# Miniprotein binders against p81326: the designs that were tried, part 9

Target 1, 226 residues: p81326
Amino acid sequence: MLHFGGFIMEINHISKILEKEREEYIRNKVEEYLKQGFSKDDAVNKANQSWRTYIGHRIQDVIYNLLKKFLKDSGLKVTTDKALNNRNLPEELDKVKRLIAINYGEYLFLPDADVIVYKVENNDIKIIAIISVKNSFRERRFETTYWKLKLKESPVTSHIKVFLATPDKDNEISYKCPNGKPKKMRIILEYELDGIYFLKEDFEETEKAKHFGKIVEDIIEISKKL

## First folded at step 8 (miniprotein)

Design Te8
Fold by OpenDDE base, fold request of step 9:
Structure Te8 (fold): chain B 226 residues (1-226), chain A 80 residues (1-80)
Amino acid sequence: as target 1 above (226 residues)
Amino acid sequence: SMKKIRITIEVPDEEEVKFIAKIIKELAEELGLEVEIEVRGNRIEIRIESDDEEKLRELVKLIEWLAIMYGAEVEVEIEE
């Protein structure tokens, strides 16, 4: 149990809350679809499909809020790619956006950056870390790795740590060699990324694969070296 | 002895207030705690009375985590 500012990050409480959110969300959606004239079975199926989309965004928001809360006392700031996707950005966020941009010659593109951690020192912005949040690894399995490699290619962005945060509910990357068979995705992600943080207890812990509760400490430590 | 706790949550998104309030109610019900919940704008006020200090502490912790998860501010007051 990691005590941050006297608050123990308990993944169990988060999981319990998310479960209740699921139950309530499904109930509400089922009721909505029934009112629309769908059968009970169709309503349930549609509600479950809706939840799969919703939970992906919800976990991103949760991680954002957790990091925002627990990094606040360290003077670190947190933003999201969504917040950066505006025409009229505050100067600070406009600088953040520019400092994570990847050069493709004639074009600059942003990496997939669900959460961005940065510090402001003497009016200078330093990007500390980008956290990619993935609920499932069925699609775009190595996209985060791609962005890490691209960020590493530039002296402007090479210092930026790239972390993956996941609940990994389906145990797609929780273990390296379950039953003696290598999990390609886990091995590659762990090798290429700066860390993988699990929002669960049941996983193979390594130097790079850690419980999500450690992410705050790791980010703070990195921030002191920048 | 019966303990009375008042919890106030300020939720940043008004659209989520009703949902959060329902979650709190369900969490309390699972613990066998009776709660009074009032919603005013972005503010949720929760009153809990119980003689089970352990359950009260658990519910408070859950609500605190819930608040963090939604970027909400939470205040806990012990009335009695």
Scores: ipSAE 0.821, ipTM 0.938, lowest interface PAE 0.4, mean pLDDT 92
Fold by OpenDDE base, fold request of step 9:
Order: sequence, then C-alpha cells, then structure tokens
Structure Te8 (fold): chain B 226 residues (1-226), chain A 80 residues (1-80)
Amino acid sequence: as target 1 above (226 residues)
Amino acid sequence: SMKKIRITIEVPDEEEVKFIAKIIKELAEELGLEVEIEVRGNRIEIRIESDDEEKLRELVKLIEWLAIMYGAEVEVEIEE
C-alpha cells in the first residue's frame, strides 16, 4: 500500500527527474538544431517547442508505467489505446478493445483512453477504469467528459470509471473557486468524471479531486466491487 | 566508512538507454556523488562509492523512480 506520505515523496522525485529530463532533452535538441544550421536562438526556440510535444507523451508514459507497476501485485492489467490500434491483437486485448467501444450506429469507436485498467477472471475481461492524461487544458477541455457520458449510455460500458490525471502546471483546474470566481472547467470535470488525480500538491482536494497517489488504491477498490 | 553500491537497470527501449544514463549521471553530480556508468546494450550498470549514506540513499531512490518511469527493471546490490 503506497502510503500517502510515500507517494508525496514520489511526486517530488518524479518532478525532479522530469526537470532533469527537460534539461538534457533541451541540450540535446539545441545541439541537434545547431548542427542543422540553425542559429542559437532558433535552436533554443525549436527545442522548447519540441519539448512541449515530448512532455505530453512522456507524462502519459510515466503514468502508464506507474499504474502498470503499482497495480501488478493486485493482478490488474494495464494497456493503452495505442496498443489497441493494431489489426492483429492477442485475444485478451481484442476483448479489451471491444469492451470499451462506443456505439455510433453503423460504427464503433474507441474513447480516448491513454490508460486502460482491466482484470481477467475466468477468461473474462472486466474493464475497470479509463484514465485520460492531460498536461494542459488549452485544447479539447471537455473531451474526457464527452467520453464518460458516452460510456454511460451503454449497459456494456456504464460501469467503467473515467479518471483524469494531470499535473495541471498552470492551475487551470486545481481550485474550484479561486478568488471567489468559479472555475467552470474544474467544476464540470469534477461533476462529470469519476475522479481527478493531480500530480502535484497544490490543489483543492475534494471527494473526487485527489492526489495521484490515491489512484492506485481507488482502482483496486473499484476492482473488488466488479 | 565507504559504501559501495552497484545498480543494474534493464531498459526496454535501447534508444533510451543513453539518455537514461545521462540523467543518472546528472542526478549523481547534483548530489555530489561520483558514479561509474557502463552501458551494455539495454543494460546500465552503475557503481557508486560514497561515505555519505544519505546522499547515496537519495540517489538510489531517484534511480529506482527513474527506472519505474521508464518501465525498466532495477536491481540494487550493496557491495560493501
């Protein structure tokens, strides 16, 4: 059981590591762009832009790896929507893919599911949770909410929990009513989703808005009820 | 007394090995620790010798977290 105290230390270490990764990544990219003939200023700008793209994917990978590691002992499995995009899936993943599909009449589409947590019992697959990872809320602010609502419409998928995980570096959803002004995005996301998990310490905690460290425990608890 | 620790990391993606090794070096340098790092394929071997147990423990923790973050396996061996 990752004690809450242990997990807070974990986030600090993760943040420190990510900062070192940034420094090294930028250094490498600047060098690469200089070799390509760009000016120093252009190289730095390009490196920073590259980092913004990279870090989004990196955080998803980090969360995936964390969940994979910490859920393993509970017998829970983790996959990604990317892994499900293959034509030739093993039977288990093919079942997972089908069990998260949303019906649009003639078509089935998958929700955005950066991480999918499921269990295998007696050769049956049960989907437990979908985790959407967002580094920023500049684009597609309510996309995760859309998918949650769509999943609720079917008895096949209505039980699936949908969580949002975010570092929320810009404090877009960290507080509900900063300075007495309601943050629409935080309120709606918290209302519609099953939980919001922050990879940071500075946020307004509620029943649904929690530190990322609690996600493992929450998923395990949900898995026992399914 | 000087403590010697050997850490072995097996990285799933070979393309990330050099990057991870550099991160480890930077983390060690920030702590004022000298490390020997050897890379063999997907395997990183780190040797650390220090009399500062606190810094040593911190570096080990950082490396363990780093390994988790990359989906890598890590083994820590205390030599002395």
Scores: ipSAE 0.819, ipTM 0.938, lowest interface PAE 0.4, mean pLDDT 91
Fold by OpenDDE base, fold request of step 9:
Structure Te8 (fold): chain B 226 residues (1-226), chain A 80 residues (1-80)
Amino acid sequence: as target 1 above (226 residues)
Amino acid sequence: SMKKIRITIEVPDEEEVKFIAKIIKELAEELGLEVEIEVRGNRIEIRIESDDEEKLRELVKLIEWLAIMYGAEVEVEIEE
């Protein structure tokens, strides 16, 4: 277990908390839908659907808050793509936004960047890493890979590390060749990305596929080389 | 011997305070701990009394992680 800022990254505690959040969230939503006149069965079904959307955002927020906390002492800063989607950005965030932009000729677009890690040195901003957070891989399986490849095409962005963080509850990418059958998605993601970080214990560890607890150390190490 | 712990959490989003307080209560109940929870604006104050040091330590750890997960500040004081 890696110690960050005096805390050991304990996935078990996080998982337990998220389960309690689920129970409370579902209860609240069921009550809300019952008050709206839905049947008990319909209320439960709607609550479960709502939870699937909510948990995706919740995990992103959790990872953001974890990185914000554990990178702070290293002088590293974190932001999100949502924070950059503002018309009135502070100068610092406006610079961050420009430094992650991808050129499409007449247009600049931002990669999907759930969390962006950067440092400020002598009023210059250096982007260190982008973390994509995926709760499930049912949709947009290689979107993060696409953005990594696009970032590599420009000398302005080629140094930016792209990481994937996931609980992978359904074991979609936890193993490369379970039962001797290659998992295409795991193999491609691991090959193209700079790292995959699992918010779980049961996975095939490699040089690029690690426990989420190692992400802070890896980011700090990268930051020292920039 | 009975130990008394006071935990204070400062939550950045006031809209989440009630939800967080309820999660803490449920976590404590699962451990078989009785807790007093007071909410004042964006601050949650938790008082716990127990003779089970192991359960107390577990609850404190859970609350500390919960605080980090919400970007909240947490202070733990041992009273007795």
Scores: ipSAE 0.820, ipTM 0.938, lowest interface PAE 0.4, mean pLDDT 92
Fold by ESMFold2, fold request of step 9:
Structure Te8 (fold): chain B 226 residues (1-226), chain A 80 residues (1-80)
Amino acid sequence: as target 1 above (226 residues)
Amino acid sequence: SMKKIRITIEVPDEEEVKFIAKIIKELAEELGLEVEIEVRGNRIEIRIESDDEEKLRELVKLIEWLAIMYGAEVEVEIEE
């Protein structure tokens, strides 16, 4: 039995595994590019670029698998926006898709939601939360807040919690006032979102900015109120 | 005291099996543990023998977390 109450201690295991994955991934990519005729320097640069794309998707998959594993015993289900974009959806997932979609007149779009948590009660589906996973904040820094604001505009979706999960290795949002100056990204994200969950130890912890290990407990508590 | 552990992992995506097996081997090597790894389709079987119970426990924890990170099912059996 793995309890999220001790998740801070287990982040070291996840981080160690991801570093080994990075080493093996880079090694494989360098070999691939060398065989294609690139110089050693070019192969290394290309491998590092490839890793930056890969790690973003990998972190999302890790979070999905962790939540799926640790929420199962609480009767909560987890899916992804990728799964919801499949053409032949089971009826359950088709209902999830319709319950999270945002109306723009004659068009319907899914919010940018990497991971979606829901429950099924009395043949009814209730969306609990969406989690956006960001590895860096170089592009579309406030996209998650846009989706939160749109979800708040409809009584059908206004209850949905919107969370951000991030390793934030470059400390882009880890502190509210680094060097005495307010960090706009951190302040606005924390104000607008329902929570920010860090996959690291060193950040400014607040009521909304927490260690990722707290997200399971938070989701379970929210689900009890619905 | 020599301990023998067998770990079986059922990986949902067969394309990831070889990569996962390599990661397990590298984790074991960093801890100084010798492992035997057999791959059969979606299944990875790991056998570990060691007198160092603390390192053995650490490797088992790492393999269990690795399995969770890939959505894989894991079974741990202590032999002898």
Scores: ipSAE 0.796, ipTM 0.935, lowest interface PAE 0.6, mean pLDDT 88
Fold by ESMFold2, fold request of step 9:
Structure Te8 (fold): chain B 226 residues (1-226), chain A 80 residues (1-80)
Amino acid sequence: as target 1 above (226 residues)
Amino acid sequence: SMKKIRITIEVPDEEEVKFIAKIIKELAEELGLEVEIEVRGNRIEIRIESDDEEKLRELVKLIEWLAIMYGAEVEVEIEE
């Protein structure tokens, strides 16, 4: 049993809901593609491809909503990279954006930060943590570690905690030495990042690799020390 | 003992209401619970009665988590 902001988080509840969402999403997409004139086989294949893209964004939204819900009473605010990329940004969010941006001479870029946690004190904004959400590590294996290292280069961003949240369904980083072989990706991610939070039960827990349900407590404690 | 509960969910995005209602119906079906679902705008009202308190409690927990996952507000009322 994992505690999550006064709620007991059971990973089985979230996983069960997401599976039902998948079933209904696939059903709706198959109907949509059949209406467009695709064969049943093609409609099913297209629906599955659509789900693979959708689930990545869906998990980000779930994490955003969970953190927003459970951090609110601690005076912590939560935003997303999507919100920060809007053209007419409110002053508060414009400050958040500038406080996490990385300078490359005449160019300014945001790190890969799907969810951002910050607080406002005396008209000042303090970035607490950024959370990168990854379903798969096949393409952008170490992108999150690159951004952590870049944030460490400046005294204004070096305090920002960089977390990775993942269901890791394919067990790409769940264990340090599965079958006696060290997993380079797990070892490097755990070494460089401030934490890895698993949206599943079957993984090797360490001081930095934890159940996702512990993330709220960790963020609150960090905010009190900053 | 037969229990009757009413659950009210207020969903921020009205476009998601029908999808959420369908997920609730499927969750209830899997648990063997009969539900009455009313949708009015961004609001979903669910009425359930059963003598299986363990399954009722499980469905309520699932609905509460579902609401959190959509940023929705939920209220649970026990009737009788």
Scores: ipSAE 0.754, ipTM 0.920, lowest interface PAE 0.7, mean pLDDT 88
Fold by ESMFold2, look of step 8:
Structure Te8 (fold): chain B 226 residues (1-226), chain A 80 residues (1-80)
Amino acid sequence: as target 1 above (226 residues)
Amino acid sequence: SMKKIRITIEVPDEEEVKFIAKIIKELAEELGLEVEIEVRGNRIEIRIESDDEEKLRELVKLIEWLAIMYGAEVEVEIEE
């Protein structure tokens, strides 16, 4: 189908589609709020707020579907933390859950692991990478780095790569030194994480900060070493 | 040369089908392409006729990416 090699062109297609989705979503929500009796101005404001909540979940679903599609032929499997929280968990996913869960005494919690990539070799499961999806950094800025540090505390999980994927539309982490001043958030995230993958073109690219289209090749290469 | 293309999309979540079909129509309209869209349950069938191969190729690519973004299966067939 597609080779994923045309990252710049492919990200533009995804962005074009997401903008059309936003426009239609907003139209539908405005109509819904108007029928509820809100004024036009209030309906528009509420629709925009609804989109801000929705887009975070939507981007996560897009990333899941993309990785599932493009990693399949490399023998790599993809799941989500939402799937791991289901009560009727198949044996394979139960093993994935046990391999990434962090023990806090009497409590067991999953790290912030929106999308999980793993492989199965002769009933042995190896977790390759965890991708945290962030649309905004206004709150919970360093949660992903906390989970990376927790995973490094155990030899069972220390090999797991922790990636951040983001559109970063507000340029909160796109540049290391905007206006000549170090951006603490970008610098710490890049230092602590194994990679940051941007769903946009305009950002400062480094060895760890890359276009999202590179994530498939990176994951495949990592999986060959494990 | 006039090209006739049929695209079939199988959408996992039936509740998203109408929304997806609307997005396809809007993408086609922006490109100036006439499309016929039929929805049956989880299935969307799109028929396109045009002599503008560049616009056809662009729309097909957008539809293929849209399908991937929804975890949908897509098949493209040339009728003529």
Scores: ipSAE 0.768, ipTM 0.925, lowest interface PAE 0.7, mean pLDDT 87

Design ne12
Fold by OpenDDE base, fold request of step 9:
Structure ne12 (fold): chain B 226 residues (1-226), chain A 81 residues (1-81)
Amino acid sequence: as target 1 above (226 residues)
Amino acid sequence: SKLEVEIEVRGNRIEIRIEVDGKKIRITIEVPDEEKAKFIARIIKELAEELGDEEKLRELVKLIEWLALMYGAEVEVEIEE
């Protein structure tokens, strides 16, 4: 049990809450679709599909909110890629946006950065970490790895840690070699990324694969070296 | 004894009053938007209905605190003796 900011991060509580959210969300959506004239079975199916999309964004928001809260006392700041997708950015966020940009010659592009952790010291911004949040690994399996490698190529961004946070509900990357068969995706992600943080208890822990509760401590430690 | 829970939503503010065996707890949550407030309030109600027992008061309070954190809400817990 990791004590951060007076709260013991209990993943069990998060999971229980998310399940209640699911129940309520599904209920509301089913009612909505029934009112639209769909059958009960169709309404349930549509609600479940809607939930799959919703929960992906919801987990990102949860992680953002938790990191924002738990890093606040350390003086670290948190933002999101969505917040950076604005034409009129505050100066601080505009600097953050520029400091994570990847050079493609004629163009600069931003990495996928669901959560960005940075510090401000003497008006200088230092990017500490980018956290990619994935609920499922069915699509774009190595996208986060791609961005890590691209960030590593520039001296401007090479210091930025790239972490993956996931509940991994389907156990796609929870174990390296389940039943004696190597999980290619787990092995590659762990090798290329700076860390994988699981919002679950049932996973193979390693030096780089940790419980999500450790992410705050790890980020704070990294921040002290920057 | 049965956990008695009253939940009031006023705009972005959720007020929760819990009474168990003469202990009164008031929890106030300030959420980012009103739509979320109503949704959160329903979740709290369901959690309270499920836990229903005095022995789980502490668990309920913790769940409410976590729920607030998960939404980036501020939470205040006051024990009324």
Scores: ipSAE 0.673, ipTM 0.876, lowest interface PAE 0.6, mean pLDDT 90
Fold by OpenDDE base, fold request of step 9:
Structure ne12 (fold): chain B 226 residues (1-226), chain A 81 residues (1-81)
Amino acid sequence: as target 1 above (226 residues)
Amino acid sequence: SKLEVEIEVRGNRIEIRIEVDGKKIRITIEVPDEEKAKFIARIIKELAEELGDEEKLRELVKLIEWLALMYGAEVEVEIEE
């Protein structure tokens, strides 16, 4: 078992790998579309569009896998909202699902929770953090903040940390005041959330806005206080 | 000397053999999803082709390890003398 205890998350490696994945993915999709009778230009365009959808899910999976691996030795467990979206859940996951549910009177709804980190102690489950993964901020810009605020309203969920993880490729939230103009989204997200973690190097670092490599340490620290 | 890389995929298991200057490295990856094994193997091949220099062996190994991690795979690295 490679004890990754000391692996500094090198974003550069992740980025390089994702670029190679893109190249291979595009190549395969172009070939597929050509076989379907599309022109070369159409095939390339369709492949690029397909990649845009794929990469969003891919980044979520990457973050899940990394957190699952890096938190394993700490005894912390990781799941996803997708895993919870089942009628027949193992007892542990059923408890997790109930502990992140938001009360709307007659109904309980789950927050968007791409990744959920929890611990099991003495048969009790404690939810530590929810990580929302956003590849772009074109749509539903404040959805994560909404869920944070809703979770804060209940004593059952108020302790749950809500983090945003993003590559922010378009620099939508990387800086607070680029060219002296406040970026509303960055300011609000940073204010309302417990942290923003960037899968990039070029961003304005603050107490809450950090490199993604710090998320593991932060989660472990939070877990010790619960 | 040029890095020689052999990649074999058997189900969800990827075996990578790297030879450089008489040193042999065997990397074994067990992928949770068998369907991804072939894709991962292709990525490794592309990385190896790009990093075909002996000086980049360490980088290649690191990239392979990260790639495995990114897919939730287990990875073992063995140095054969």
Scores: ipSAE 0.673, ipTM 0.875, lowest interface PAE 0.6, mean pLDDT 90
Fold by OpenDDE base, fold request of step 9:
Structure ne12 (fold): chain B 226 residues (1-226), chain A 81 residues (1-81)
Amino acid sequence: as target 1 above (226 residues)
Amino acid sequence: SKLEVEIEVRGNRIEIRIEVDGKKIRITIEVPDEEKAKFIARIIKELAEELGDEEKLRELVKLIEWLALMYGAEVEVEIEE
């Protein structure tokens, strides 16, 4: 149990809260769609579809807020790819953006980086980790793996840890060989990434596949070695 | 004893007063915007209705703190005697 800032990360509390958020969100959306003239059944279906999109962003925001809070006392800073998409970045964020850029010869592109953890030491910025947040693995299953491999190709970025955080509600990557059948996605993601962090209790734990509650400790430990 | 919960929203500030067996707890949450404040307040109300028993006071307080944290909000808990 990681005690950060007096909070024990209880995934059960997060899950309970997200369920209440879902209930309230669905209620509000159903009401909205009814006012727009949709039938009750259509309103419910649309609300559920809207929730699937919303929850993906919501989980990213939750993880960002948690990491920002829990890493603050360690002097570590957190930003997002969205924050880096501004043309007028403060100097610090402009440096962060440049330090995660991937070389494609004539072009530099940024990896997908839902959350970026970095430290500032003696006016130098060191990128510690990139966290990709995925609610489902239906699309772009190995995108995070691609970015990890690309980051490894440069001595500028090769040290950056790439983590995946997921609730994995559909058990797409929770187990390596459920019922004796290998889950290709879990095996490849675990092999290529520096870690997978689950926002759930029911998963196959390994050296690289851990409970999300361990991510803060792991990031702090990595930061001390840089 | 039944938990009595009062929730007040003032702009981006949520004030929750919980009373049980003469114990009073005041929780203040400062959220990023007013729209989120109203939404969060409704969630807290539902949580309080579900956890309306004295034995669940600690759990309710924890859930409120986590809820605030999940929204990047500042939260203060004050025990009023």
Scores: ipSAE 0.672, ipTM 0.876, lowest interface PAE 0.6, mean pLDDT 90
Fold by ESMFold2, fold request of step 9:
Structure ne12 (fold): chain B 226 residues (1-226), chain A 81 residues (1-81)
Amino acid sequence: as target 1 above (226 residues)
Amino acid sequence: SKLEVEIEVRGNRIEIRIEVDGKKIRITIEVPDEEKAKFIARIIKELAEELGDEEKLRELVKLIEWLALMYGAEVEVEIEE
């Protein structure tokens, strides 16, 4: 059976594939660095550093590609922060950019919005959701909640759902009370955001903290109410 | 029974042919560029070596399809007798 909705729910396939990608990436990079004259130990360290930089962008690309594919038949469109930062913007994307921007007096800034889902009805654009993709929470731990709160301050943007998507390999937010103590990051992120979607199986599932495979259904349901 | 897997890369196109016990499956993947095609083909080869038994055929095909989707690639799966 080949049904895409069911396989998103499981997400074991995504993790398995990314691990194979990591292994091949590391092998290729080690070979490159050895040819440049680095010792084996240095080549391995450099390859691992290269992967840590790469994986964040790779996960963002994966999320974009999957959402674009699975939301297409629902009349929902998907774009990225990278696309919105191009100088030659089509009118549609320029409107998307303006509809998510936060006003700071004489300055406008985009929120932390790696992936943006919107719809077009009667030549009007409605922003459905923005997704922030975080590989780790070592820095800017609550950045996504800040942007949710800023979007809530205006009736023009208050309807926009703000989601966090993460593999959370280091279990920084996977459980609410690990070892019997409340984990501040998980508690606050879950409270303030509209949803947290994990690209792994082992985490504490709640009404807001879900397997990434549920994000498509959730977005479609939200879009029907707007 | 063991799967017989052949992988061909031609430009931006990957063709995977899987055969076991008279059953034939052809998977075609089109990606944005040749370097990604070669990288993806290497991953598929590793998956095929790990999942080389007839009992794991469905899992192998699913992983190939998900790999293609994760790169935004168009994928077609054909089953032949």
Scores: ipSAE 0.693, ipTM 0.893, lowest interface PAE 1.0, mean pLDDT 87
Fold by ESMFold2, look of step 8:
Structure ne12 (fold): chain B 226 residues (1-226), chain A 81 residues (1-81)
Amino acid sequence: as target 1 above (226 residues)
Amino acid sequence: SKLEVEIEVRGNRIEIRIEVDGKKIRITIEVPDEEKAKFIARIIKELAEELGDEEKLRELVKLIEWLALMYGAEVEVEIEE
């Protein structure tokens, strides 16, 4: 029997499937809003707004599932900030949480880390990378860079790689110098972060700005240095 | 020739049977709950309608596998004569 799995991550397949998910999601939402008494125009507008809110969480879920699958055989484990916010954490996840916490005097806070990759060696936990997932840069443009800088302040967290993953469908950070002018968001994000991974084909590729399909190889390589 | 595609949802499990020229492929996907199983099944139906020609069989099966992986689901593929 042939089993599907272990394929090289392909952005084209992910994008095609997400578009089909969008179509079905919107169809279902329009039906729901029509049943609530909204006009067709209002139902469609509300469904599209609902999708824009939903897609960010969906992309995070996709990234989590794919990384968990593709990193499993390399001895690397994957969790999420949502899982770390549960009251009754298993001991392993409680250690992960403590290892990424940032000190603000008498307060301890978690960075905004959507997906966390770590390994366990001899009962010790080593945080490899934190991935921030952003669908849009309109409001919290440099939040991820702030967390990278805070992690760099301590020798116990300075090794943690901080990545940004994004479809960037509106081309907010896809190019460094569109029309001959430096794009501040792209330049600063690329400078400060350890990598930017695009869930699309059309962007300016650099040493730090890559197709999302490269993230598994990069994480594995980094883990060997730690 | 056209692909014959049958999709059955049983609780949290999706079974897809694809038949063309006497060849049979059975794909089984197990997901977290029935609501997601129904949602995924509808997307598979749309993919099958779009890629319903024999020449597109490999693309259809690959997309079904990727869809399942994106939900963290385990997939079993059996090829029958």
Scores: ipSAE 0.691, ipTM 0.889, lowest interface PAE 0.9, mean pLDDT 86
Fold by ESMFold2, fold request of step 9:
Structure ne12 (fold): chain B 226 residues (1-226), chain A 81 residues (1-81)
Amino acid sequence: as target 1 above (226 residues)
Amino acid sequence: SKLEVEIEVRGNRIEIRIEVDGKKIRITIEVPDEEKAKFIARIIKELAEELGDEEKLRELVKLIEWLALMYGAEVEVEIEE
């Protein structure tokens, strides 16, 4: 019997699998569009557009599934913003929702938090970290920093770590000074956030900018201090 | 030696049977979604074609387990020597 447990993420395996998924996804979508009567060229274009939407949700699901699996034995629980938006919430998740909500006077909103890590001790819930997953930075480049700053404004939420996870395929934030010029997005994101985790190998590594494979260990260490 | 790989999908269950030089490995993956099971099985078939030699068996099994983890699926691996 082979045992494959552990908390170490292997980015090369994830990337290889996602490329195989892309190839199969595109083939399936082209076939579907051809059956609907689209030309070959239109079917290919539509399939590529569909993939760009799908990959974003797929990466969020991957991160959720891996964190849920690898954090379980450390007594840490994982949920999502989608789960918190259900009409009928279990008491535990209702507490999680209230512990990350931001008050805007007459209105109460959740921050943009794709994945939420928390623990339960003596019936008390402690929010450890929020992970925002971004595929690209064409729009809402600094949305994650806005939510970090809002969380810092209240003593109830100021301890919550805010992480960004990204493949950054277009190298929009992978390097601090590409071509000798400081990259505003990378510098500000790294300065304001508690960490950036890259789902690829080629990026400028710093104390806050790391391979995604380190996120489990980092979350566990943070949870011990809280 | 070349790996002999058979992949079978029954509803939400995927069985992968790998045989080489009298060694047999059976991998069972259970997912909640039948359509995802078919998709995952096709990915596994492509991986097996790429990693079809005995010396790559460990890598193939590791990739299959990572694929299942990425879908939140339960995985059982049985080795018959």
Scores: ipSAE 0.723, ipTM 0.903, lowest interface PAE 0.9, mean pLDDT 87

